# VH-VL binders against q9umr5: the designs that were tried, part 402

Target 1, 268 residues: q9umr5
Amino acid sequence: SYKPVIVVHGLFDSSYSFRHLLEYINETHPGTVVTVLDLFDGRESLRPLWEQVQGFREAVVPIMAKAPQGVHLICYSQGGLVCRALLSVMDDHNVDSFISLSSPQMGQYGDTDYLKWLFPTSMRSNLYRICYSPWGQEFSICNYWHDPHHDDLYLNASSFLALINGERDHPNATVWRKNFLRVGHLVLIGGPDDGVITPWQSSFFGFYDANETVLEMEEQLVYLRDSFGLKTLLARGAIVRCPMAGISHTAWHSNRTLYETCIEPWLS
Below, E stands for the ipSAE of ESMFold2; O stands for the ipSAE of OpenDDE; V2 stands for 0.75 times the mean of E and O plus 0.25 times the DockQ between their complexes.

## First folded at step 18 (VH-VL)

Design pn55 (framework fv_nofazinlimab; at its last look DockQ between E and O 0.84; V2 from the best seeds 0.85)
Fold by ESMFold2, look of step 21:
Structure pn55 (fold): chain C 268 residues (1-268), chain A 122 residues (1-122), chain B 112 residues (1-112)
Amino acid sequence: as target 1 above (268 residues)
Amino acid sequence: QVQLVQSGAEVKKPGSSVKVSCKASGGTFSDYAISWVRQAPGQGLEYLGYIIPDFGTARYNEKFKGRVTITADKSTSTAYMELSSLRSEDTAVYYCARGSYDSTGYEPFDYWGQGTMVTVSS
Amino acid sequence: DVVMTQSPLSLPVTLGQPASISCRSSQSLVYSDGNTYLYWFQQRPGQSPRRLIYKVSNRDSGVPDRFSGSGSGTDFTLKISRVEAEDVGVYYCMQGTKWPFTFGQGTKLEIK
């Protein structure tokens, strides 16, 4: 039988968005128990990511307990950050495949078409001022905002991303790394036509340097220092990179070719 | 010169709701935290919550158990605070306030509205 | 919630004499960025509050230099070197490090 699949949605999202993904799983892996977690929908997705992590943790514990051979996570957009934090804070998780579906794993720096309504003109150059304050950090967008022109502010003020990336020292860093390394596979999915994740290479742990030149995962300090286990995972063959062009941000979970190529092989 | 102008005093019955407005002028609005605090007669200050209008949602003090709703209208530079299921203990002056930016970052409560007296009586 | 405790709650002072107001937090107010988000406000009778001091010791524009803030960690002080008649009112500390952000009970300064 197939391992249960847990789905975690993104910003301004709901469980209905995943109906096509559910259909694909049922067709290729009949009998798979799929749970789309119905938490932090719509505007509630702007709550602090640590609050979301706590809520999702409470929801996944019973599912994992009933599946001793393991579960899979499919985590979309902002949800991929929630899932990565779950893998770090849970010392008893049994996740085999963590499938990160167009998630801003190294952060976000851009006025995307989808979010342009929230941040009109001049938004990205000014957001650091409030995001890197206790007032801004109470909102999920600021928890992973990563301004490459104010990296010192990011490193010191981020209450979420800089911690789960191990970019700022904290007492749980060693334990979080050990917990994350219990995952069987890390499947990274994204592409250049996403239109929201900026840079799109954030979905593969790439990100801008100070000149807005994208450095890939293996050039990032968090990889080089192995701060949360990326180098270790890559060395043991546990990282799968599955880029695909031609897919917009809202279409990742409703594209059959993407599912068959990047998701289906990992749903043992 | 930033000004925050609040709506006028209100007298309300228990169980009803009140909605107080806060209009910003003479400065920018949408990328600051707009906070709401209250002060019962002879008492100290209580923080109700705040909104960053660009984000379109608010953070609430859970002490008020979902009775507070904070919104903003960017087109009119106006923030609103609504308090429902009013009780006599909600009699207070309600203030809005806006922060500012300096060389070290964001600073709260630089500019204050004049206050709105809400009286809840049977 | 972070509890902010002020003392004294009532402070009668002779004109021209110094005044000192204490504020203690139930946990450290040092944020991860090294800043301490501790604020002081003055509320004169019949007026809205006014920010005096931000981040422990930084005086706002137009605040007389007889006002000073100090402290670290959990213990903070507002001092007035020579009290003037216009200083009458209630003084509040506030923390902005951990949501929900919280105020002290207030200290009523009066001329005796």
Scores: ipSAE 0.786, ipTM 0.906, lowest interface PAE 1.1, mean pLDDT 91
Fold by OpenDDE, look of step 21:
Structure pn55 (fold): chain C 268 residues (1-268), chain A 122 residues (1-122), chain B 112 residues (1-112)
Amino acid sequence: as target 1 above (268 residues)
Amino acid sequence: QVQLVQSGAEVKKPGSSVKVSCKASGGTFSDYAISWVRQAPGQGLEYLGYIIPDFGTARYNEKFKGRVTITADKSTSTAYMELSSLRSEDTAVYYCARGSYDSTGYEPFDYWGQGTMVTVSS
Amino acid sequence: DVVMTQSPLSLPVTLGQPASISCRSSQSLVYSDGNTYLYWFQQRPGQSPRRLIYKVSNRDSGVPDRFSGSGSGTDFTLKISRVEAEDVGVYYCMQGTKWPFTFGQGTKLEIK
């Protein structure tokens, strides 16, 4: 039988968004038990990410316990960060494939139409002011806001991304790295036409330098220092990069070609 | 200068709801946190929650067990605080306050409303 | 929740004399960025609260220099070098480091 699949949604999202994905999985892997977790839906997805991690942990533990052979995670957008953190804090997870579906794994510093919709009166260049404060860090979007022009503030004020990345020293860094490395495969999915994740390379652990030049994963300090295990995972062939053009952010979970090419191969 | 003007005094019955408004003028609205604090007669200050209008949702003190709803209308630069299932203990002056930015970062409670007295009595 | 404890709760002071208010937190108020988000507020009779000090020792604009804040970690102090009649009111400390943000009980400053 196929391993159970657990799906974690993104910002302002709900389980309904994954109806096509469920259809695809059911068609290609009949009998697969797929659970789309209905936690922190809609505006509740703005709650602190650590709070979300705790909630999702409580939900996945029973599922994992009933699946001794392992489970697969499909985590979309903000959910990809939640899942990465989840795998970092869980010393007993049994995740075979962690599929990061268009997730801002190295953070967000967008100035796209999506960002303008969210912050019509705010400029991306000024969001660091509120996000890198205790008041801002109580919201998920600030937990992974990564301003390349204010790296010091990011490193010191980010209560989530900087920690799970091991960019700021903390007592759990070694353990979290160990836990995360339990994953069988890390499948990174994203693309240049996403329109929301900025830069889109963030889905592949690429990100801006101080001049807003996009650097690849292998050029990132988190990779070079192997702070949370990316270098180790790559070395053992556990990282799969699946870029795809022509897909908008809200379509990653509803594109058949994307599913067949980037998701399905890892649901065995 | 920034000013916060709150709605007028309210008298409510137990079990009912009250909604207090806080209109901001003299500056931008969306990227500042609007905090709500209350003060029972002769008592101290209590933090209810706050909203960053651009984020569209509020952070709540769980002590109120979901009875507080804080919203913001960016088009009118107005924040709202609604308290449901009112009790006599909810009798208090309710304040809104806005933060500001300086060279060191964001700081809350730079500007205060005049307060709104809410009386809950049978 | 972080408990903020002020002392004294009542502070009678002679005009022209100094005053000191203590605020203690149940845990460290140092945030990850190295800042300490401790605030002092003044509330005069019949008025809204007013922020006096932010981040332990920074005085707000318009606040007389006779007000000063100090402290670190869990122990903080607000001092008034020379109490004036307009200083009558209740003073509150507040922590903004850990949600939910919390106030002290307040210290009522009165003139003897």
Scores: ipSAE 0.926, ipTM 0.966, lowest interface PAE 0.5, mean pLDDT 95
Fold by ESMFold2-Fast, scan of step 18:
Structure pn55 (fold): chain C 268 residues (1-268), chain A 122 residues (1-122), chain B 112 residues (1-112)
Amino acid sequence: as target 1 above (268 residues)
Amino acid sequence: QVQLVQSGAEVKKPGSSVKVSCKASGGTFSDYAISWVRQAPGQGLEYLGYIIPDFGTARYNEKFKGRVTITADKSTSTAYMELSSLRSEDTAVYYCARGSYDSTGYEPFDYWGQGTMVTVSS
Amino acid sequence: DVVMTQSPLSLPVTLGQPASISCRSSQSLVYSDGNTYLYWFQQRPGQSPRRLIYKVSNRDSGVPDRFSGSGSGTDFTLKISRVEAEDVGVYYCMQGTKWPFTFGQGTKLEIK
């Protein structure tokens, strides 16, 4: 029998967005129990990420308990960051494949057409003023806002991403690293035509330096220091990189070719 | 030049709802966040919640969760605080206050509204 | 929730004399960025509160230099070097380091 699949949605999203993904899984892996979590839907997705992690943790515990052979996570966009934290805070997770669909793993810095639709009066150059404050950190988007021109503010004020990436010390860092390393496979998916995740290489742990030049995962201090286990996972053969051009941000969970190429091989 | 002007006093029965407005003038509405604070007669200040208009959603103090709703209308430069299922202990002056962004970051409460007295009486 | 405790709650002062108000937090107010999000407000009778001090010790524009804030971690002080008649009112400290943001219970300053 196939391992159950747990799906975590993204910003301003809901469980309904994954109907095509469920169809694909049923076609290729019939009998798979797929649970799409319907927590923090729509505007509730702006709640602070640590609050979302607590809520999703409560939902996944009974699912994992029922599947002693393991489960798979498919986590879309912002949901990939929720799943990163879940894997770190859960001492007893039994996740085999963690499939990250176009998630800003090193953060977000960009004014895309979609972000301008959501925040028409905000400019990427000005968000650091509110985001790197206790007021801003009560909203999920600020939890992973990573302004490369104010990296000191990001490192010091981020209450979420800088901590789970090990970019700033935390008392639980050693335990979080140990827990994260229990994952069987880290499957990273993203691409240049996403149009929302900026830089798109953030989905692969790449990010801007101070000149907005992208440095890839292996050049990041978090990788070089092995802060939460990326270098160890890569050495173990547990990291899969699956970039695909031609996929827009809202299409990652509904593109059959993407599913067959990047997701299907890692389900049980 | 910047002013926050609140709606007038309200007298409400227990179990009803009240919606207080806070209209900003002078500066641009979307350049700042708006907090709501209340003060019962002769008592201290209590934080209800705040909204960042550009994000389109608010953060609420859990003491009021399910009863308080904070919204903002950029076209009229007006923030609103609605409190439902009113009880006598909700009798208070309700204040809106803005926060602003400067070169040092975000600082709250640089300007306050005049306050709106809400009396809950049967 | 972070509890903010002020003392004294009632502060009768003779005109021209100094006044001091203490504010203590149940947890450190140092945020991860090294800043301390501690604020002082003045509320004159019948008026809205007014911010006097932000981030422990920074005086707002228009606030007389008679007012000064100091402190660190969990222990903070607002001082008025020479009390004037217009200083009558209630003074509140507030923490903005951890949600939900909380106020002290207030200190009523009145002339003897």
Scores: ipSAE 0.796, ipTM 0.907, lowest interface PAE 0.9, mean pLDDT 90
OpenDDE, second read of step 19: ipSAE 0.925; ipTM 0.966
ESMFold2 (binder alone), look of step 21: mean pLDDT 91; pTM 0.933

Design pn56 (framework fv_nofazinlimab)
Fold by ESMFold2-Fast, scan of step 18:
Structure pn56 (fold): chain C 268 residues (1-268), chain A 122 residues (1-122), chain B 112 residues (1-112)
Amino acid sequence: as target 1 above (268 residues)
Amino acid sequence: QVQLVQSGAEVKKPGSSVKVSCKASGGTFSDYAISWVRQAPGQGLEYLGYIIPEFGTARYNEKFKGRVTITADKSTSTAYMELSSLRSEDTAVYYCARGSYDSTGYEPFDYWGQGTMVTVSS
Amino acid sequence: DVVMTQSPLSLPVTLGQPASISCRSSQSLVYSDGNTYLYWFQQRPGQSPRRLIYKVSNRDSGVPDRFSGSGSGTDFTLKISRVEAEDVGVYYCMQGTKWPFTFGQGTKLEIK
């Protein structure tokens, strides 16, 4: 039978957002046990990402223990970063497919309409002032805020993303890399019409340089140095890239064509 | 001419709630974090929590989690601190304070409110 | 939590003489960015606290130059080179490196 699926939601989100995804999985893979984790819902999604990683870790351990054949992760938006860290800190995870659904894997830098609804007076050029401080780092959005014009501050002050991406050294980096590399498939999903994740290529490990020119994954120092295993995974044939146009940020988990093209093939 | 003005003194019974306001003037309210600190009579300072108005939510000291709620109304440049299930030990002067920014980031407590005395007595 | 310990707790000083207050943290206050988030506050009787020093040694605007902060890691000092009558009050150190942010217990400076 099908491996269990664990779903991790995003910023200001909850398990309710995935009702369509659950319907699609049930239609194509009937009998799949799907657990959508009800932790850090709504405003609690702004808690520091390391706190969220600990809570989600406690929730996934018994699910993984009951599934010796392995599990799949579907992790949406900010949830994709939680899952990145889970795979690194768990020395016993049995994840086959890690499906990253429009997650800012290299960080976020953008004034989108969605972000302006959440942060209406914030300008992307000014968030570095609060984010790169101990005060700002107690909020999840600041944990992956990546201002390309203040990359030195990001590298030194980010308590989360710079560490899990191997952009700043950490004593656990070697163990985190070894653990992450146990994943069967890294399925990256995203697209130009997302409207929230900026640059959208962040979902594929691309990001802005100092001139706001996007450099793709293979041009990133983290890939070239193989800091947490991207180059190794690509060489194994374990990285799947599934870009799709025409999908807005809140529609990735409720678009049937996206599901059939990018998600369904990886749910063994 | 930055100023933080707090609401007036309150006397409350045990088990009730109190809500203290802190109105900011001068500078952009949303650009700053607003901290809440209390001081029991003759005692030291204790950090309750802070809000970054732009994020719309607060970070609370675990000692007060479940009892303290910090909110902000950007349209009136006012932060609020509500403390529920009051005990005699909550008798204190409650202060709001904001921070400032330089090129390297945020520094807390550049301006303080005048304080609000909350007395909890049966 | 990071524990901040001040000494002395009571500091009687003669006018015009120097005064020194120590603050020790239970762990290093150096943040990953290389900054040390240690602050000093003055509270005069009946008044709100005011920030005197930020990031160990930076004097706030309007603070007299007789006040200075120094230290590194876990050991910090606030010095007043020439105590004046207006300096009477309680002085607090605070760390902002690790949540929850914590204050020292305070040092009461009195004129003898």
Scores: ipSAE 0.789, ipTM 0.903, lowest interface PAE 1.1, mean pLDDT 90

Design pn57 (framework fv_nofazinlimab; at its last look DockQ between E and O 0.84; V2 from the best seeds 0.84)
Fold by ESMFold2, look of step 21:
Structure pn57 (fold): chain C 268 residues (1-268), chain A 122 residues (1-122), chain B 112 residues (1-112)
Amino acid sequence: as target 1 above (268 residues)
Amino acid sequence: QVQLVQSGAEVKKPGSSVKVSCKASGGTFSDYAISWVRQAPGQGLEYLGYIIPILGTARYNEKFKGRVTITADKSTSTAYMELSSLRSEDTAVYYCARGSYDSTGYEPFDYWGQGTMVTVSS
Amino acid sequence: DVVMTQSPLSLPVTLGQPASISCRSSQSLVYSDGNTYLYWFQQRPGQSPRRLIYKVSNRDSGVPDRFSGSGSGTDFTLKISRVEAEDVGVYYCMQGTKWPFTFGQGTKLEIK
């Protein structure tokens, strides 16, 4: 039988957004128990990410307990950061495949059409001023905002991303790395036509340097220092990169070809 | 020069709602925190919550158990605080306040509204 | 919630004499960025509050030099070197490190 699948949604999102993904799983893996977590929907997705992690943790514990052989995570957009934090903070998780579906894993520095709708007057170059303050850090977008021109502020003020990336020292760094490394596979999905995740290579742990040149995962300090286990996972053959062009941000979970190519093989 | 002008005094019955406005003039407010605090007669200051209009969302003090709603209208540069299920202990002056930026970053409560007296009586 | 405790709550002072107001937090106010988000406000009778001091010791523009802030960690002090008649009012400390951000109870400064 197939391992249960847990789905975690993104910003301004809800469980309904995954109806097509559920159909694909049912067609290819009949009998699979799929749970789309119905927490922090819509505007509630702007709550601090640590509050979201706590709520999702409480929801996944009983599902994991009923499946001693393991579970899979499919985590979309902002939800991929929630899931990565879950893998770090849960001593007892049994996740086999962590499928990161166009998630800003190294952060966001983008003033795209989607973000312009949310931020009609602010440009990306100015958001650091409020985001890197206690007032801004109470909102999820600021928890993973990563301004490459103010990296010192990011490193010191981020209450979420700098911690789960191991970019700032904290007392839990060793245990979080150990927990993260228990995942069976890390499946990274994203592409150049996403239109929201900026840079889109953030979905593959790439990000801008100070000149806005994209450095790939293997060029990042977090990889080179193996701060939370990326280098170890890659050496183990546990990282799968599945880029796909031609898919917009809202279409990742409703594209059949993407599902068949990048998701289906990992739903053992 | 930034000025925050609040709506006028209100007299309300228990169980009803009140909505206080805070209009910014002579400046911008969309990328600042717009905070709401209150002060019961002869008492101290109490933080209700705040909104960062550019983020389009508010943060609330859970002490009020979902009775507070904070919104902003960017087109009119006006923030609103609505308090529902009013009780006599909600009688207070309600203030809005805006932060500012300096060389070290964001600082709260630089500009204050004049206050709005809300009286809850039967 | 972080509890902010002021002492004294009532402070009668002779004109021209110094005044000192203590503020203690129930936990450290040092944020991850190394800043201490501790603020002081003055509320004169019948007026809105006014920010005096930000981040422990920084005076706002237009605040007289007789006001100074100090402290670290959990213990903070506002000092007025020579009290003037216009200083009558209530003084509040506030922490901005952990939501919900909280005020002290206030210290009423009165002229003897």
Scores: ipSAE 0.754, ipTM 0.900, lowest interface PAE 1.3, mean pLDDT 91
Fold by ESMFold2-Fast, scan of step 18:
Structure pn57 (fold): chain C 268 residues (1-268), chain A 122 residues (1-122), chain B 112 residues (1-112)
Amino acid sequence: as target 1 above (268 residues)
Amino acid sequence: QVQLVQSGAEVKKPGSSVKVSCKASGGTFSDYAISWVRQAPGQGLEYLGYIIPILGTARYNEKFKGRVTITADKSTSTAYMELSSLRSEDTAVYYCARGSYDSTGYEPFDYWGQGTMVTVSS
Amino acid sequence: DVVMTQSPLSLPVTLGQPASISCRSSQSLVYSDGNTYLYWFQQRPGQSPRRLIYKVSNRDSGVPDRFSGSGSGTDFTLKISRVEAEDVGVYYCMQGTKWPFTFGQGTKLEIK
């Protein structure tokens, strides 16, 4: 039988967004127990990411305990960062496939449709001013805002992403790396037509340099230093890259071709 | 030049709600956090919460979670603080305050509103 | 929560004499960026508070030179070198390093 699947949603999202994903899983892997975690929905998704990690941790512990053969995680958008931290802080997780659906793994630098809708002005160049402060760090989006023109402020003020990426030192870094490395497969999904995740290569651990030129994962200091295990996972053959064009940010969990190509093969 | 102007005094019954406004002058409304602080008669200052208008949402002191709502209307450069299920101990002067940016980052409280007295009595 | 403790709570001072107010935090106020988010406010009778000092020691524009802030980590001081009549009021310290942000109890400065 199939391992259970746990789904973690993204910013301004809820369990309802995954109805098509659940249909696809039921069609190809009938009998799979899929749990879409109904925590931090809607505006509550703006709570600090460490608060969300703790809440999701409490929810996944009993699910993992009931599945000694292992579980799979499907983590969408911001939810991919929650799952990154979850895998690092849990010293007993049994995750086989961690499937990251268009998540800003190296951070975000660009206007989002969510924020443009509420305040239709460009925020790209100005968010650093508030995000890199104690006031800004109480909001999830600021926890992974990564302005390449103010990288020093990101490194010093980020309370979440800089720490889980090992970009700033943390007392628990060695334990977090050991825990993360227990994952069976890291499946990275994203694409150029997402329209929200900027740069889209952030979903593959690529990111802007100071000139806004994208450097891929293997050129990142976090990879070269193996800060949380990316280099080790790649050498082990455990990283899967699955880019797909033509998919907008809100469509990753509802595109059948994407599911069949990038997700279905990893749901043993 | 920069000024925060708050709405007038309110007298409310226990169990009702009050909504206080804070109108900011200047073109930087969306860039600042707007904080709300209250002061009960003869007592000190207490932080209620704040909104970052550009993010469209607010952060609330857990003591008031479920009762306080902070919103912003960019078109009128106005922030609002609504407090529901009012109790006698909510009697206080409510202040809004905004911050400024310098070379070291964001600093709150460089400008304060004049305060709004909210009295909760039967 | 970070607890902010001020002393003294009542400070009678003779005009022209110096005054000193202490503020202590239950935890270090140094943020990961190396900044210390400690503020001092003055509230004159019947008026809104005004910020005097930001980040421990930086005096706001328009605040007289007789006001100075100092300290580090958990121990902070506001000094007035020569008290004037207009300095009467309540002084508050505040920390903005950890949510929820908290104020000290206030120190009432009065002329004797």
Scores: ipSAE 0.789, ipTM 0.904, lowest interface PAE 1.0, mean pLDDT 90
Fold by OpenDDE, look of step 21:
Structure pn57 (fold): chain C 268 residues (1-268), chain A 122 residues (1-122), chain B 112 residues (1-112)
Amino acid sequence: as target 1 above (268 residues)
Amino acid sequence: QVQLVQSGAEVKKPGSSVKVSCKASGGTFSDYAISWVRQAPGQGLEYLGYIIPILGTARYNEKFKGRVTITADKSTSTAYMELSSLRSEDTAVYYCARGSYDSTGYEPFDYWGQGTMVTVSS
Amino acid sequence: DVVMTQSPLSLPVTLGQPASISCRSSQSLVYSDGNTYLYWFQQRPGQSPRRLIYKVSNRDSGVPDRFSGSGSGTDFTLKISRVEAEDVGVYYCMQGTKWPFTFGQGTKLEIK
């Protein structure tokens, strides 16, 4: 039998967004128990990410307990960060494949057309002012806002991303790294035509330097320092990178070719 | 010079709802937190919640158990606070306040509205 | 929730004399960025509150230098070097470090 699949949605999403994915899984892996977690839907997805992590943890623990052979996680967009944090805080998770589906794993710094209604171009350069404050950090978007021009503020004020990345020292860094390394495979999915994740390479742990030049995962300090286990995972062949062009952000979970190429191989 | 102008006094029956407005002028609106605080007669200040308009949602004090709804209209630079299932103990002056930016970052409560008295009585 | 405790709750003062208000928090107010988000507000009779101090010791524009804030961690103090008649009102401390943000009970300053 196939291992259970747990799906975590993204910003402003709900379980309904994954109806095609469920269809694909059912067709190609019949009998698979798929659970799309219906928590923090819609505007509730703007709640602090640590709060979301706690809620999702409560939901996945019973599922994992019933599946001693292991489970797979498919985590979309913002959900990918929630899942990474979830795997960092859980010392007893049994996740075989963690599929990060177009997630801003190294943060977000963009004002794409999709986000312009939230972050006008004129405000992108100034969003750090509110996001890197206690008031801003009570919202999920600010929890992974990564302004490359204000790295000091990011490192000090980010209450979520900087911590799970191990970019800021904290008492749980070693334990979180250990926990995260329990994952069998980390499958990173994203692409240049996403239009939301900015830069799109963030889905592969790439990100801007101070000149807004995109650096790859292997050039990032979190990798070089192995602060949360990326270098270790890569060394043991546990990281899979699956880039795909021609897919918009809202289509990653609804593209059959993407599913067959990047998701299905890891649903064993 | 930023100003916050609130709607007028309200008298409500128990069980009803009240919606107070706070119009901001003299600056931008979307990238500031608008906070709502209330003060019962002769009592201290109590934080209800706040909204950052560009984010489109608010953060609430759970003490109010979902009775408070804070919204913002960016087109009119107006924030709203709605309190439902009103009780006599909800009788208070309700204040809106806005933050500002300085060289060190964001600071809340730099500007205050004049307050709106809400009276809940049978 | 973080509990903010002010003392005294009532503060009668003679004109020209100094005044001191204490504020204690049940938890450290040091945020991840190293700042301490402790605020002091003044509310004169019949008026809206006014921010006097932000981040423990920074005076807002227009606030006389006779007002000063100090403290760290969980203990904070607002001092008035020479009380004037216009200083009559209620003073509140507030923490903005941990949600929900909370106020002290208030200290009522009166002239003897």
Scores: ipSAE 0.915, ipTM 0.966, lowest interface PAE 0.5, mean pLDDT 95
OpenDDE, second read of step 19: ipSAE 0.913; ipTM 0.965
ESMFold2 (binder alone), look of step 21: mean pLDDT 91; pTM 0.933

